# Ledger of designs, part 7: VH-VL binders against TATA-box-binding protein (tbp)

Target 1, 182 residues: TATA-box-binding protein (tbp), of Cenarchaeum symbiosum (o74045)
Amino acid sequence: MLDPRTRPRVVNVVSTSDLVQRVSAKKMAAMPCCMYDEAVYGGRCGYIKTPGMQGRVTVFISGKMISVGARSVRASFGQLHEARLHLVRNGAAGDCKIRPVVRNIVATVDAGRNVPIDRISSRMPGAVYDPGSFPGMILKGLDSCSFLVFASGKMVIAGAKSPDELRRSSFDLLTRLNNAGA

## First folded at step 16 (VH-VL)

Design z80 (from z69 with light chain E97R)
Fold by OpenDDE, look of step 17:
Structure z80 (fold): chain C 182 residues (1-182), chain A 121 residues (1-121), chain B 111 residues (1-111)
Amino acid sequence: as target 1 above (182 residues)
Amino acid sequence: EVQLVESGGGLVKPGGSLRLSCAASGFTFSTYWMHWVRQAPGKGLEWVGMIIPIFGYTKYNEKFKSRFTISLDNSKNTLYLQMGSLRAEDTAVYYCARYDYSGSTYYFDHWGQGTTVTVSS
Amino acid sequence: DIVMTQSPDSLAVSLGERATISCKASQSVDYEGRSYMNWYQQKPGQPPKLLIYAASDLESGIPARFSGSGSGTDFTLTISSLEPEDFATYYCQQSHRYPYTFGQGTKLEIK
């Protein structure tokens, strides 16, 4: 039996924020922490990466920003704030406040043992499992979450918009697997 | 407000192809499972297939698997149904529907207005 | 595939009266104490509208005069007192196994 309290480990947080202003492509391109190429994505965005960031922030010339690669909401928001700071300091954007929003939390859960997805998938309504096309069993979760369960016992929770949602979804997933005979 | 708007329907000859679109507003596809369901004139509802955007997975009714393809453009928040080798019996209103989970069961809580496909020689 | 069979195909009922529609599944659609059965309403020229999910749970915004009951293979949709806007076609649908399937529909007409 799987422990429903098994803690999910966040592996990626996607968050967004809008500067509510256009960003100077020229100024952004001149930033040492920015990768900008007019040939990439039609020259509409640059990537900001600093040593303090776990991931990176994509900055669109529209002022929209996307943070990826952070392993916590705090870190994700931190990346957006840091990106804003660099843009402002380098004159690529005017001074402004941002309001980060979590768009997606991806986490892993390890059952610590194999999960017989071949067997239990046939028992679980709505379960999607076709080993010929995809190696894992897919389940729809509560709220905005979806689950991917591998035979190895490794599982992915994606779509959560908050740590609380993630926890609830993890509990739901493990409970459903137990009920199915995992 | 959640809205789904299908388009792309029309008249097509047998053996032809057609791509339907479903534009969503009020929510994003990225965290939802989206389905296609069709309804022949004066008939019931028939499940066509679905897409799970977050994992890039599709599942089809075996009846349509060889001829239909479901895809999605997240940047446009649009769902697609590519139909090939169309037959007269494919004549129907095609709906896109949003899929949800209550904690125990699954249902379609939002539907588009549908787009009409007519296959005729 | 799970075959869903509704009865009757059509039903004429007067305003204010009770309407009952049956749906039978070719195999059980129950799992872990829940029935993977939904009911939808469809009016001419409109898409289906969710009424009931999990056999008996009322969708938000749906009037309380609608109710669902049943388990296993036998399910019932009941409208306790028909209103003019209730005359439509109703479909049951199972979410227990793919492919998801619908009943053939029951047309509720005014007597």
Scores: ipSAE 0.857, ipTM 0.941, lowest interface PAE 0.5, mean pLDDT 95
Fold by ESMFold2, look of step 17:
Structure z80 (fold): chain C 182 residues (1-182), chain A 121 residues (1-121), chain B 111 residues (1-111)
Amino acid sequence: as target 1 above (182 residues)
Amino acid sequence: EVQLVESGGGLVKPGGSLRLSCAASGFTFSTYWMHWVRQAPGKGLEWVGMIIPIFGYTKYNEKFKSRFTISLDNSKNTLYLQMGSLRAEDTAVYYCARYDYSGSTYYFDHWGQGTTVTVSS
Amino acid sequence: DIVMTQSPDSLAVSLGERATISCKASQSVDYEGRSYMNWYQQKPGQPPKLLIYAASDLESGIPARFSGSGSGTDFTLTISSLEPEDFATYYCQQSHRYPYTFGQGTKLEIK
């Protein structure tokens, strides 16, 4: 029996925000910790990675920003705030406030043992399992979540928009697997 | 407000190709599963296939023998149905539909208005 | 594939009276005591609209005069007192196994 209380481990958080202004390409090209090249991607964005970031922030000339690679929501929002501060301090953007939004939390769960996904998928309505195309079983979760389940017992939860949603979704996944004979 | 808007339908000769689109607003389709369903004139509803956008995984009704391809463009929040080797029997209204899970069952909770495809000589 | 068969193909009923539509699946659509079966309403020129999911659960915003019942292979949609807006075509749909399939439809008309 899987333990439905097994805590998922967050591996990536994607969050976004908007400076609501255009960002100076020339200033981005000149500032530290920023990779910007007009010849790449038509000059539409640059990448900020300061020493303290787990991941990086993509900054579009339009003022939109995307944070990736952080392993918590707090760290993801911190990356966006740090990118804003960096842009303002270097004159690439005017003084502003941002309102970060979580777009996707990806987490893993490891059962620590094999899971019989051949048998489980044949029992569960709505399970998607075609091992010739993809080795994992795919399930739709509640709200924003979707699941991958592998025979090794490794599992992925994607699409959560908050830590609370992630925890509820993990409990739901493991309960459904137990009911199906995991 | 959840909204689905199909476009790209029209008149096509047998053997031709057509790409339908479904523009989504009021939700991020990357966190939902999306389906195509069609309805021939005066007939019932027929499931065409689905995409799981967050993983990019597609599944089709085998009846269509891989003549149809579902894809997505996250930058436009838009799904596509690429239709090839079209036949007269493909004449139908094509709907995109959002798929949800209640904790007990699966269902289509939102549908677009549909776009009409006519395959005729 | 699971074949969904509705009965009757069409039904003429007076305003204020009861309408009953049957749906039979070629194999059980149940799993762990729950039915993977839904009902949709479709008016001419419009897309389908979800009425009932899980055989008997009423979708938000759908009038209480609609109800669903049944399990396994046999399901029923009931409209307890017909209103003018209820004249439409009704479809059952199973979500138990791919490919998802619909009944052929039941057209409900004013008598």
Scores: ipSAE 0.740, ipTM 0.863, lowest interface PAE 0.9, mean pLDDT 90

## First folded at step 17 (VH-VL)

Design z83 (from z80 with heavy chain T31N)
Fold by OpenDDE, look of step 18:
Structure z83 (fold): chain C 182 residues (1-182), chain A 121 residues (1-121), chain B 111 residues (1-111)
Amino acid sequence: as target 1 above (182 residues)
Amino acid sequence: EVQLVESGGGLVKPGGSLRLSCAASGFTFSNYWMHWVRQAPGKGLEWVGMIIPIFGYTKYNEKFKSRFTISLDNSKNTLYLQMGSLRAEDTAVYYCARYDYSGSTYYFDHWGQGTTVTVSS
Amino acid sequence: DIVMTQSPDSLAVSLGERATISCKASQSVDYEGRSYMNWYQQKPGQPPKLLIYAASDLESGIPARFSGSGSGTDFTLTISSLEPEDFATYYCQQSHRYPYTFGQGTKLEIK
């Protein structure tokens, strides 16, 4: 039996925010922490990466920003705020406030043992398992979550929009697996 | 408000191809599983297949697996159904439907208005 | 594949009267005490509309005169007192196993 209280480990948080203004491509390109190439992505965006960031922030000329690679919501929001600060300090954007929003949390759960997905998938309604096409069993979870379960006991939870949603989904997943005879 | 709008239907000859589109608004496909369901004139509903955007996985009714392909453009929030080798019996209204899980069961909670495909000589 | 069979194919009922539609699955659609059975309503020129899920749970916004019952292989949709807008075609659908399948439909007509 799997422990339904097993803690999911966040591996990636995607969050967005809007500067609600156009960003100067020229100024952004001149920033030491920015990678901007007009030949890439049609010159529509640049990437900001500082040593303090776990991931990076994509900044669109439209003022839209996307943070990826952070391993917590706090860090993800921190990246967006830091990106904003650099843009403003370098004159690429005017002073403004941002409102970060979590779009997706990706986490892993390790059962610590093998999960017989070949056996239990046939018992679980809605389970998708086709080892010839995809090595993991896929399940739809609560809210906006989806699950990927491998025979090794490694699992992926994707689509959560909050830590609470992630925890609920993890509990749901492990409970469903237990009920199926995992 | 959640909306699904299918398009791309029309008249096509047997053996022809056609691509249907389903544009979503009020939500993003990445958070949902999206299905295609068709309905022949005066007949019932037939499940065609689905896509799981978050994992890039598709599953088809075996009946259509060799001829139909489901795909997604996230940048446009648009779902597609590429149909090939069309037959007269493929004549139907094609619906895109959003799939959800309640914790107890799975269901289709939102449907598009459908787009009509007519395969005829 | 799980075959869903509805009965009757058509039903004529008067306004204000009770309508009952049956759906039988070729195999059980229950799992862990839950029935993976849904009911949809479809009017001409419109897509299906979810009415009932999990055999008996009423979808939000659906009038209370609609109810679902049953388990295993036998399910029933009931409309306690028919309103003019209730005359339509109704479909049961199983979400227990792929491919998902629908009943052939029951057309509810005004008597």
Scores: ipSAE 0.849, ipTM 0.938, lowest interface PAE 0.6, mean pLDDT 95
Fold by ESMFold2, fold request of step 19:
Structure z83 (fold): chain C 182 residues (1-182), chain A 121 residues (1-121), chain B 111 residues (1-111)
Amino acid sequence: as target 1 above (182 residues)
Amino acid sequence: EVQLVESGGGLVKPGGSLRLSCAASGFTFSNYWMHWVRQAPGKGLEWVGMIIPIFGYTKYNEKFKSRFTISLDNSKNTLYLQMGSLRAEDTAVYYCARYDYSGSTYYFDHWGQGTTVTVSS
Amino acid sequence: DIVMTQSPDSLAVSLGERATISCKASQSVDYEGRSYMNWYQQKPGQPPKLLIYAASDLESGIPARFSGSGSGTDFTLTISSLEPEDFATYYCQQSHRYPYTFGQGTKLEIK
């Protein structure tokens, strides 16, 4: 039987914030650790990646920012705060505060064994499994979460908005799989 | 408040094509699974298909023989139903519906007002 | 496909009286002690509205005069004391297996 308390491994956190001001394209083009080119992407955004970031931050001229590639909420918010400081230090934005928001947490769970998804999907109501189209079973979870389950025992949880929601969704997924004969 | 508004219906000749839209407000599509359901005049409800926005996966009632395609535009929070090779039997009101999981069972908790498609020569 | 059959196709009931609508599935829609059966109300010119999910769980905002019962293949929607706004068409729907299917509808009329 699968252990429902198995902790999911976070592989990506998407978070956003808003500087609530325009960002200088000219200053971004001159900044270190910032990739901005008016001829690329219509000049609407730049990308900040400092040596300490796991991922990167997209900065829009509108002042909106998107953090991707961090493997925890803390690191994702840290990337947004670091991008803000970098923009302010280089005069691309005025001094400001931001209120980061988690948009999506993606995590994996590994059963460590094969999972009979063909048999499970035939039992479990609402399971979507069409191996000619996609090799995994897809399942709706609590709140904003959805699941992928592969025959190899690899699983993906997407759509969580907090670590607590992710934990509850993982428990729900593994419990449902056990009840279906995983 | 959750709202779903369909548009794009109208009169179309047999063999023609039409694209329906479903604009959502009060929620983000990627947080839910979204479905299309239709209702022929004076008749009951029929499931057309669905999209799982976070994975971009679609599933259809095989009755429609791949004549219909579901897609979405997250920037506009809008769901689409592209219909081709239309037949008189496709005449119906088309609804978009939000699908949810209670922790035990599944249901459609919100429906749009519907948009009418009429296929007639 | 799971075929959902409602009975009767229509019925006429006086205000303040009880109405009972039956729904029969061609195979069990139960799993883990829960029934994957929903009831919707549809008034003329309006979209369907969820009344009951899981056979017996009342949706938020739906009056207590609505109740659902049954399990397996046999389900019942009951309206204990009819109000003018209750005259509509009612659909059962299974959410056990794709494609999701609806009953043919039961029209509830004033008489």
Scores: ipSAE 0.767, ipTM 0.888, lowest interface PAE 0.9, mean pLDDT 91
Fold by OpenDDE, fold request of step 19:
Structure z83 (fold): chain C 182 residues (1-182), chain A 121 residues (1-121), chain B 111 residues (1-111)
Amino acid sequence: as target 1 above (182 residues)
Amino acid sequence: EVQLVESGGGLVKPGGSLRLSCAASGFTFSNYWMHWVRQAPGKGLEWVGMIIPIFGYTKYNEKFKSRFTISLDNSKNTLYLQMGSLRAEDTAVYYCARYDYSGSTYYFDHWGQGTTVTVSS
Amino acid sequence: DIVMTQSPDSLAVSLGERATISCKASQSVDYEGRSYMNWYQQKPGQPPKLLIYAASDLESGIPARFSGSGSGTDFTLTISSLEPEDFATYYCQQSHRYPYTFGQGTKLEIK
């Protein structure tokens, strides 16, 4: 049987924060760490990427920021703070404080063995499995989480908004799979 | 506060098409499974289909699979039901409903007010 | 498909009295000790409102006079003492297998 305590591996964290001010497109575009093209999205956003970032931060002219590509909440928040710092230092934004919020955590769990999704999907209420359309079994999890389970034993957990939610969801998923005879 | 507001209903001739919208507030669609359920006048409830936004997956009642399409615009936080080849029997109030899991079972915990579709010659 | 059959189709009950609605599934909707059965209330011009989930769990905000019982294929919704706002149509719904299906509804009317 699967170990319900298997630790999920975070592969992506999406977090947001608001500068609560308009960002100077001109000054943002002049930033070495920023990719800004007026032709892209009507010039409404730029991307900030530094060597210290695992991913990138999208900065909208409105002051909204989105961090993606980080593999931890800490790193994700760090990206937002770093983006803010660069914006302020370059005069693209005024000094301000941000309050990062996790919007989505994507993680993977590997069973280390095949999971007979063709067999167990028929037993699990609410399971969505249509191999002709999608090769994985989909389950709704607790809170905002959803699960994708492949026959290979690879699993994806998406939608968690906190590490705690992720842990609970992972436990739930693996427990449900065990109960189904995985 | 969670709120779902359907729109787009109206009078359509048989064979016509119509796109319904469901705008959400108080939550983001990407975090939930969203369903469409319809109710013919004076009749019961009929499951139409659903979308799993986080994976971009849709599932339909076989009855509607060839004519209806469910989609989502994340930027607008709006759910859609595209209906084609409409028939008189498609006349109904169409509801969008939020789907949730309690840790034991599944249910629809929030519903929109519905939008009325009338198919008539 | 799982067919949900409610009884009766309509029920006239006086204020303060007990109302009982039955729902039968064409096959069991149980799994791992849980029943994938929900009850909804619908008033004219309004969408369905969740009352009971998992056959017997009361949705938050729903008065305690509502209760659900049953397992397998036989389920019951009970309103212990009817209030004026309880006169509506009630639907059972299974979430065990797709396509999800509803009972035909039971209209609860004032006697």
Scores: ipSAE 0.849, ipTM 0.943, lowest interface PAE 0.6, mean pLDDT 95
Fold by OpenDDE, fold request of step 19:
Structure z83 (fold): chain C 182 residues (1-182), chain A 121 residues (1-121), chain B 111 residues (1-111)
Amino acid sequence: as target 1 above (182 residues)
Amino acid sequence: EVQLVESGGGLVKPGGSLRLSCAASGFTFSNYWMHWVRQAPGKGLEWVGMIIPIFGYTKYNEKFKSRFTISLDNSKNTLYLQMGSLRAEDTAVYYCARYDYSGSTYYFDHWGQGTTVTVSS
Amino acid sequence: DIVMTQSPDSLAVSLGERATISCKASQSVDYEGRSYMNWYQQKPGQPPKLLIYAASDLESGIPARFSGSGSGTDFTLTISSLEPEDFATYYCQQSHRYPYTFGQGTKLEIK
């Protein structure tokens, strides 16, 4: 049996915030921590990456920002605040306050053993498994979560909008797998 | 407020193609599984297929797999149903529906108003 | 595929009276003590509206006069006391296996 209390490991947090102003593409492009290429990105966005960031922040000229690559909500929000700070300091944006929002948490759970998805997928209502098209079994979870379960026992939980939601979904997934005879 | 709005329906000749759209507001498709369901005039409901946006996976009713394609534009928060080789029997109202899980079962909790497709010579 | 068969195809009932609609699945739609059966209401020119899920759970916002019962292959939708807005077509739907399938519908008319 799988332990339903197994702690999922967060591998990526996607969060967004809005500067509520247009960002100067010219000033942003001049920032040492920014990668901006009008030809590549159509002039619509730049990427901010500093040594302190686990991931990066995409900044649109509209003022919309997306943080990716962080492994915690705290780190994700930190990236957005840091990006804002750099934009303001370099004159690419005016001083402003942001309100970061978690959009997606991606986490992994490892069963530590093989999971017979071929057998259990036929029993689990709503399970989507077509090995000819996709190597993993897909399940819909609670709230906004979705699950991907591989035969190796590796599992992905995506779509959670909070750590609590992630924990509930992980518990649900592992419980459902146990009930199915995993 | 959650809202789904289908569009793109119209009159098309047999053998033709048509792309339907479903625009969502009040939520983002990336967080939900989205389905297409159709209803021929005076008939019941028929499941067409679905997309799992977060994994980029689609599943179809075998009846439509060779002719229909479901896709999503995240930037527009719009779901699509591309139909090809249309037949008279494809005449129907096409609905997009949001799919959810309660912890006990699966259901369609929100539906668009539907868009009408008429295939006729 | 799981075939869903409703009975009757049409039903005439008076206001304030009880209405009962049956739905039979060609195979069991139960799993781990739950029934993967839903009921929808559809009025002319409108999309289906979810009424009941998991055979007996009432969707939020749906009046308590609606109820669902049954398990395995046999299910029932009951409207305890019909209101004018309840005259519509009702569909059962299984979410146990793909492809998801619907009953042929039951039209509830005013007697």
Scores: ipSAE 0.842, ipTM 0.942, lowest interface PAE 0.6, mean pLDDT 95

